# Designs tried in a protein design chat: VHH binders against Citrate synthase (ctsA). Part 33

Target 1, 373 residues: Citrate synthase (ctsA), of Heyndrickxia coagulans (Weizmannia coagulans) (p27660)
Amino acid sequence: MVNTNQFIPGLEGVIASETKISFLDTVNSEIVIKGYDLLALSKTKGYLDIVHLLLEGTIPNEAEKQHLEETLKQEYDVPDEIIQVLSLLPKTAHPMDALRTGVSVLASFDTELLNREHSTNLKRAYQLLGKIPNIVANSYHILHSEEPVQPLQDLSYSANFLYMITGKKPTELEEKIFDRSLVLYSEHELPNSTFTARVIASTLSDLYGALTGAVASLKGHLHGGANEAVMEMLQDAQTVEGFKHLLHDKLSKKEKIMGFGHRVYMKKMDPRAAMMKEALKELSAVNGDDLLLQMCEAGEQIMREEKGLFPNLDYYAAPVYWKLGIPIPLYTPIFFSSRTVGLCAHVMEQHENNRIFRPRVLYTGARNLRVED
Short names: E, the ipSAE of ESMFold2; O, the ipSAE of OpenDDE; V2, 0.75 times the mean of E and O plus 0.25 times the DockQ between their complexes.

## First folded at step 10 (VHH)

Design f07 (framework vhh_etentamig_d1; at its last look DockQ between E and O 0.09; V2 from the best seeds 0.00; counts 0 for: pae E 22.4 > 2, grease 25.1 > 24.2, off the site)
Fold by ESMFold2, look of step 10:
Structure f07 (fold): chain B 373 residues (1-373), chain A 121 residues (1-121)
Amino acid sequence: as target 1 above (373 residues)
Amino acid sequence: EVQLLESGGGLVQPGGSLRLSCAASGFTFSWYAMSWVRQAPGKGPEWVSRISGSGSYTYYADSVKGRFTISRDNSKNTLYLQMNSLRAEDTAVYYCATDSRLGGTYSFDYRGQGTLVTVSS
């Protein structure tokens, strides 16, 4: 039992949940996913391995992975009604707004919505994992008056996702890099969106509602969009010298610079960022254009020397996504798509051992005002 | 495990009617557009009709317009095809299928075992 007699703004440092899913180990500088170091997983495992680990409890053998892939392929298509609803949105809508709407509408098609048992939630998780990439990619196309790109059954999960975004089948290198980015984004303890999902789930509301809330939380500028912001800075700067000037100007004005710092990797470059830096080198070599790499290396040097700060995952993931042909407005929706498996795991864990979140307030308002006749 | 089980086929005289049913299980039925596809003996498959997941939109091949009606009951996970004014040319094995469209062509992810409709004499 905790006897709290103090106000903790923003719940900073409050341990709000018990979980077996993930842990940001600041002492050992590790991101732990179901007992494994995420970095170790990302070196040899793909996104579907992480899906199985988070939802089924183990890294899959080959037969289990094949079965999982077949299961997900059955869920790639969305109801036609989803496409129709998205088509009615104003063309000025942001893809995150379209994603929120699409996830919310999916609930309407679930005839067992009130059933929160493990097996039923697990089935929903696979359906969401299959359908969210379609919603992400095709909401963008619909909002930009482009023809939807239909899923293909002969591509891997990650290759098909990237294909639906770009309209082009990825090369083996592009698929590998994109898949790794999904692994690296898949789960991250209790950020605001995951906490929001658990809060909604704690009322025994449904998985779709929890994810809808998570999308809403992730759209908030204080939570999501760091990778978008990084790429926007690179676009604005256009050149190595332009980027150096942009960073020095922001530093002189004490502005926040996205893409640097991480709770776990405070004293060195985020190893996940190092992986994406290597991916950027590989992609740059393919077309003989290393401008973005040179810009990012210059920025890395400036921030290290001026502030002792180091790149996080988003800093190098942003130019990698650009090289993959991904439109900037989809960076946050793709992040959400990757995080879907972690969010589903958290909601399922919450439902299976639940306590409703019921905080109190420090009341500072008026007392004893009188209602006059 | 996904299952689609057609029933209601049989022998009927020209001008008669039949109602086909397709019981669906193992997936969220209302999330999928559904089609009826038929295959006459020795011929290739022919798309007959399509219905949206909600049932709000229906589509028909020219050869069956005005004679066939597709419907679904999402509370019973069942797809239907009401066939009226049957002709000898309608003789075929009828399959229900989940239907995704790729660039204006038909691509069926799951298909049932089929039910035989014979229109004779």
Scores: ipSAE 0.000, ipTM 0.108, lowest interface PAE 22.4, mean pLDDT 87
Fold by OpenDDE, look of step 10:
Structure f07 (fold): chain B 373 residues (1-373), chain A 121 residues (1-121)
Amino acid sequence: as target 1 above (373 residues)
Amino acid sequence: EVQLLESGGGLVQPGGSLRLSCAASGFTFSWYAMSWVRQAPGKGPEWVSRISGSGSYTYYADSVKGRFTISRDNSKNTLYLQMNSLRAEDTAVYYCATDSRLGGTYSFDYRGQGTLVTVSS
């Protein structure tokens, strides 16, 4: 039992929420979502299956999945005002900031913003799942003085998302791998962004506000920025030997190396990382270019030997996204897009069984100060 | 095969109105955003207006904003452009187009043969 009178820095190990949504079983290396292991699901199920599981509570049959996809397709369009607002941003803005703004603006178009009924929130979740990919992709295009790309409804949800990013229709393999990445990023118990969303939601604030806060949280390099940082390191290194040198140099300087370690998994490899490694192998085999794979494997070995650290999901997701033609600044926004369904599930649950979060502090500041007459 | 057929063009006086239509076939019409583009003599193509697949969202070039209205009837596979307060500078061949880009002046997938609109006193 956590002593409520004790200061627990970072709330490490503290049980902060009761949930039926997700649990990280670190002993068995399972990511439990609604009673299923996410890793097991990822082998046979796609992102829309996960969406249905998290929002409807069950794995969909084919008819349900089709209906879900049709529902989402109807929500791909975004108001012109979103495009206008994004167009007003300076070209130096990061897509995460654009995403934060875009999600925030969407709230103003909801005529039932204060309605927190399950059915209303569910509809809202589907709207967001439909629109956020558009905002993510077109934020990048607009910031680079490109015309916004419009969604193609004849593609799958994942294929369209990737298309909107790259401007080209993906291959079957590319679609599959990208969809898998969305599955793997979809839910992860109570990370900082999810906790933030619940905290905001606990005031009975709206779902848009909760997601806006979650975007802000995920932007932090200690949370969502690792994938971007990994790819930057790989680009800087250029070769296997270069990457080895880079890592040793960083280690000698006691610098943190992004893409390794996990607060929850500690001395175990993130099982999701292994799946993305396989995806990287598959993509490398297509054209015979395995440089990134070799670099990543070398890095993995060095970090294991020198620090006892293992790759997390971001470490291998980064080069996969690179091979898919995804620009580096969109890695974290894509992460958020995928996590949208989990965030919505948590916010909905919070609204249905709400208690406002109101922690106390260990005060270490000055006391008994008085203003002199 | 994708087919787009524009109609409704003609001669009109300044300040007048026209309504253009575009009949679409060969694809699921409601799945695709549609645009109107125009080309004046001696000029390059100019994007005019765009409407989302569902019809929920519309976009306009600054030059026609407040004067033109784009709409669609997905049950009839038809795109419309209501043009009011027409000006001499609106004289052009008007094309219906499918595009994957907003305002796609340079990224049209398909377009029709066009319909001529002439605004003259």
Scores: ipSAE 0.000, ipTM 0.229, lowest interface PAE 14.8, mean pLDDT 91
ESMFold2 (binder alone), look of step 10: mean pLDDT 81; pTM 0.820

Design f08 (framework vhh_7b2m_4; at its last look DockQ between E and O 0.07; V2 from the best seeds 0.00; counts 0 for: pae E 10.0 > 2, unsure alone 64.4 < 65, grease 25.6 > 24.2, SAP .803 > .668, placed apart)
Fold by ESMFold2, look of step 10:
Structure f08 (fold): chain B 373 residues (1-373), chain A 121 residues (1-121)
Amino acid sequence: as target 1 above (373 residues)
Amino acid sequence: EVQLVESGGGLVQAGGSLRLSCAASGFTFSRYAVGWYRQAPGKQRVVVASITSGGYTYYSDSVKGRFTISRDNAKNTVYLQMNSLKPEDTAVYYCATRSGIWPGTYSFDYWGQGTQVTVSS
């Protein structure tokens, strides 16, 4: 029998929440989102379908999807004060720091901040979904002394997001691939950032505070940034042979190699990574350069043969984002933007059936010391 | 200098076939992808098909199952076999490549002069 007072470092294996939102089914090798297999959804559905599923409980019909898209378009603009605050940041700041600041400032413009009713939180979720892509994209431009890129009303949600990042309207292929990446990053049970959001929400703090904490968690080296790290390795290596040498060198030094391993898919490639690999093949064919694909395939083989490890989503998402023209510092902020819908769903669920998280410690320090007169 | 020369265009009846060729020179052909694009009157150039140096092929949805791209490295030539042609395939067809040594751009850098394909009903 398990002792319920047992110290469990890092909460490994602890079931910390009840949820109807998602779970990682290691037995059936599925990421379950509201009862659906995420991979099955990603083959025929887009990001706004996932948004409706997570926030409204159902896959939308065409009218519901149109209404959702119109609702989000009304929320694309940010208060000018957000741009002004971001402009005050040192130009050396990371876009994740800018994102955290921008999300925090949004709370100050909410006149019903203390109202945590479902309908009010749902409106906030749509506000955040509309505004976060603007904050993500334009924080990069502001930090690089570039003019903000205004959202366009005639582009889809995902096309507009990519447009604001690159300054160029995406092709149909680019939009499709970017949208799929948002689907694949959208929700993943209870990672540290989602748990952080639920912990903050459990105090009955507001949705913006919960998301601010989630940004901070996702910035942590052990949580987010693997997609950035993958692309940095590819850039440093420069060639297929260079990447092979880089990986062998890291393996000989027993260094951690980002982009490999997944709790659900330990014995095979993460199917999300496989989808991004196919996207990389498509982009490589269209732009006439398959060097990144060749490098990644070589790395995949080395890691399988030497360690029995397989690519996760970040390994192939990184070169896809590079091919889409996305600056590396925005890889993690885009991941957060995609995850916004899952985070909002979790905070709303926590608020609607709440108990504050109050863990204990195993005290290992000194005891019975005396204070002298 | 990089040169791409298209040939094989012409007038054909709907349902017919044409084979386009793109002769390449001035770069290490076998190391780079080559693509076919087309531009209909009044429209932007769009990708039709491409083939990477590693042999991966891409086809736009409008031509999948009807068109086949291939390459012959000994002749520095890329081919586009176009079957079951439709009037909407009417366009100027361009061959394109990129010769950079590092990945990163989404666009092809070098273009041929184009060859006209006209499909009559």
Scores: ipSAE 0.006, ipTM 0.395, lowest interface PAE 10.0, mean pLDDT 88
Fold by OpenDDE, look of step 10:
Structure f08 (fold): chain B 373 residues (1-373), chain A 121 residues (1-121)
Amino acid sequence: as target 1 above (373 residues)
Amino acid sequence: EVQLVESGGGLVQAGGSLRLSCAASGFTFSRYAVGWYRQAPGKQRVVVASITSGGYTYYSDSVKGRFTISRDNAKNTVYLQMNSLKPEDTAVYYCATRSGIWPGTYSFDYWGQGTQVTVSS
């Protein structure tokens, strides 16, 4: 039992929330989502299955899944005002900042903003799941002076999301891989962004506010920015030998290498990373271009040998997204989009069983200072 | 069209220094790795030094500590500072870059005309 009178930096190991949503079983290397192993689910189930599981509590049958998809499709459109606001941003803005703004603006259109009933929050969650992909994709287009892309109703949820990003209809393989990535990013117990969302929600603030805060949290390079950083390293290196050199150089300087290590997976590869590695192999085989795979494998080996560190999900998700034609600045926004369902589930649970978060501090500052007359 | 134009070669005495330059055009210079190769008479062309778009450098063992590769993206130019030159450094030096858009094939397959470096004993 953690002594509540002790300072625990970063709240490491501290139990902060009671939940039925998610649990990281570090012993068995499982990501438990509503009683299921997410990794096992990812082999046969898609993102909408996870959405239904997290929000409705059950794995959907085919009819339920179809109904869910139809529901989401009705929510793809965003108010014109969102586009207008995004158009006012400097072109140098990062898409994560645009996303933060977009999510924030959506709150102003909710006529029942302070209604925290389960049914209302559930509806709101579906609205957000429908609209956030649009905001993510079109934020990038707008920031690059491109016309916004309209959603296609005849595509699957994942296919449409990828389409809105790239402007082209994905292949079946591309759709499958992208959907799998969404599954893998969907939920992960209580990372910083989820905790932030709960903290905000604990004031009985609205779901939009909680998600806005979560975007801000996820933007940090210690949280969501790793996938972008990995791809930047690969891009800078450009070759296998270049990447080897880059890593050795960074290690010699005692710099942190992004894409490696995990607080939960310390002694082995993140199983999600392994799945993305397989996806990378599949994509590499299709076009005969395995440069990124070779680079990543070389890096994996070096980090294992030199530091005993293993890849996390971001390490192999980055080159997969690159091969899918996704621009680097959208890697983290896509991560957020995927995590939206988990965040909504946590916020809903918090609202249903709420206790305000109010920690104390170890004060190390000055005392007994007085103003002189 | 990709163009690489080397300059700065010449005759130098052992222990001397030369600075080679390569002016690049026809591609987005800042996004590509560039390198220096050399070919001695009767020998194969070999890599001397390379620098990635991110500024990470590679040197062959034979030139490590003596040669320095650098780039100026504003000028679309890569440099090779050669110090403590030896007779065995005598060769035609070539500037090289990639032909493909990254990611893709990363072989250095665009070459300049080369510049002769001769180091006398």
Scores: ipSAE 0.061, ipTM 0.321, lowest interface PAE 5.7, mean pLDDT 91
ESMFold2 (binder alone), look of step 10: mean pLDDT 81; pTM 0.827

## First folded at step 12 (VHH; framework vhh_7b2m_4)

Design g01 (from f01 with Y32N Y109V; at its last look DockQ between E and O 0.77; V2 from the best seeds 0.00; counts 0 for: pae E 11.5 > 2)
Fold by ESMFold2, look of step 12:
Structure g01 (fold): chain B 373 residues (1-373), chain A 120 residues (1-120)
Amino acid sequence: as target 1 above (373 residues)
Amino acid sequence: EVQLVESGGGLVQAGGSLRLSCAASGFTFSRNAVGWYRQAPGKQRVVVASITSGGYTYYSDSVKGRFTISRDNAKNTVYLQMNSLKPEDTAVYYCATRSGVWGTYSFDVWGQGTQVTVSS
């Protein structure tokens, strides 16, 4: 009859949610997305296929994909007020803070905000998927005193996103590589940001609020920015020998080295990292510069030989993003943009079968202190 | 002074083969990626193939499986073996490398080009 509560710091190992969306299968070494292996999806499917799968429940046929793309194109533009608000931010604002601001303000333009029905949340999800890339790219331009880059109706979703960031229409190769990166980042079970979004959603707060909280969570030093950190190490090192020295120094000091290890792919190179390594080879050949590739290959060897650790997705995605012309401060905002579809799916799932999160504490403070008159 | 000199162009029948050469001088060839580009009349110059200093290659979809890029560092030379040529391959072919520093530059040094004409 009587149960004893157990204190589990950080909720380590606690199964906090039921979900049909995704699962990190450590037994079979798979990232499962709506029943499919993410790696298998990433070999033949694009980001809009993942969007349809996560939000509509199926991989789209060609007509459904075309309809989805047309739907998203109607949502690319943001209200002028978003641009105006972002323009008022100090130029020193962090891109994640600008993203948080933009997402938060979008709620004010939703005339159905209190309606949490599936169909209404689905419309919001498509609005967010359309508008977040614009906010990500153009908040950066605004903060750097550059003119916003407007979306083009004749570009695919991923090409348009990269175009807004760089101001240049991507090549077929660049679009393919960037799109694949969005697929690979799209959903990952219950990281802190997704959990935060579900906690907010569990109060029956709105989708924008849930995503605003998710941005805030992702900005935290212990959660987001691993791909930024990888590129910062490469920038600091400047050369193959410099990077070898940097890694050996960190290893001698027992420092954590970003870009290595993954819960699912613990004993081998993350297959997603292998895909991005191949992309880096292709971009290096076209760009005429394989120094980053040589540096990364040297680092891969050192970490395997000295620690038995293998590259994760972030290790090779970072130099790929650099070769695509993406500013380092946008790496985390782009990760969030890719994750938007997964976050929306989670919030919708939470709203449709909800129980508010109500944790307790282990009280260790004083008792029975008296208030004097 | 960096110089790239293409050779090996000419007139060839459809289905035939040509081998282009690019002789490099005035820079450290073994440290630089080298590429082949082509420009058809009235069109933009587009990439055909490239090879990094480490030997990694790229091919455009229009030539993959038909063209092979290779390099001989001892001779400071890059080759483009072109097989199964089509009239659509008719263009001026340029060899290119870069003069830039780490990570911030693309191919910006070009040869004068060699004409390839593929007859029906």
Scores: ipSAE 0.000, ipTM 0.408, lowest interface PAE 11.5, mean pLDDT 88
Fold by OpenDDE, look of step 12:
Structure g01 (fold): chain B 373 residues (1-373), chain A 120 residues (1-120)
Amino acid sequence: as target 1 above (373 residues)
Amino acid sequence: EVQLVESGGGLVQAGGSLRLSCAASGFTFSRNAVGWYRQAPGKQRVVVASITSGGYTYYSDSVKGRFTISRDNAKNTVYLQMNSLKPEDTAVYYCATRSGVWGTYSFDVWGQGTQVTVSS
């Protein structure tokens, strides 16, 4: 009988939720999504396939996938008020803060906000999946005093998302790689942002509130900020030798190296990182620029030798996004956009079988203090 | 001056094989990526395969599993082994190398091209 009265810092190893959505099998190095290995799916399936699997419970056939894509296309537009609100933000604001605000504002436009029925939440999820890419892309443009980009209906979901960010239609390879990254970021059991979303949802609060909280969680550099930090580190180093030196210097100072290690995988390599590494190789080969790849490989070697640590998904996702022309401040917002489908699935499941989260504390503060007359 | 000279093109029957070669000069071959492009009549030039200085390769979906790119740094030569050729592979094939700065490299130097014709 697990002594429920024991304090477990960070809830490490604690089972906090029952779910049919996802499971990290660390023994077999699998990411289970609705009974499938996400890594296996990522080889042949795209982001919309994962969306359908997580929200509808099945891998779609071609007709279903087409219908899903058409459904999402109808939801690309955001209220003008979103643009207005974003335009009021200081130009120094981080896109994650803009995203948090944008998602929050969307709640006010939902005329059925208090309806938590499955069908209503499902519709809401598709609306969010359609609008969040717009908010992510255009928050950046607005903050940089650029004209917002309108979505293109003739592109795929992932191609349009990348287009809205860069202002350029992506190549087939770019689209494919970007879509793969969305697949890999789509769901990952119960990380801090997902747990936060479920905690908020457990009060029977609405889906927008849950996602708003999740954005706030993901903003933290210990959660979603690693990809940004990795790319900044690479830019600072500029060369393979520079990167080696930078890493050794940081290690000598006992500084944490972002992009390495994982709380769940521990001393094992994140299997998603390997897939992004392959994507980096492809992009490097197509244009002949393999400097980032060489740097990353050198770093990987150093960290393995010096600390026994392996790269996580963010380590190789960062240079991939760089090569795709994505600005660094949008790495984490894109991560959130991808994770939207998983978050919605978790919130929906929580609403359907709800128990409010109410933990207790180990109190270490003062007692018996009195106000002196 | 950077020079790329293609050879090995010609007429071949469907299902046949060709090996293209590109002799490079005027730059440090071993430190630069090289690639193969092709342009069919009335179509845009598109990448077929490329290989970095580190030996990492890319193939377009249309040629994956049939074509192999390789390089010999001692000879300053890049090769394209083309197997199971199809009529749709008919094009002028160009050897290419890269130029650019940090994070912005692209293939922008080209050879004269060699004609590959696959007859059904």
Scores: ipSAE 0.024, ipTM 0.316, lowest interface PAE 4.8, mean pLDDT 92
ESMFold2 (binder alone), look of step 12: mean pLDDT 81; pTM 0.814

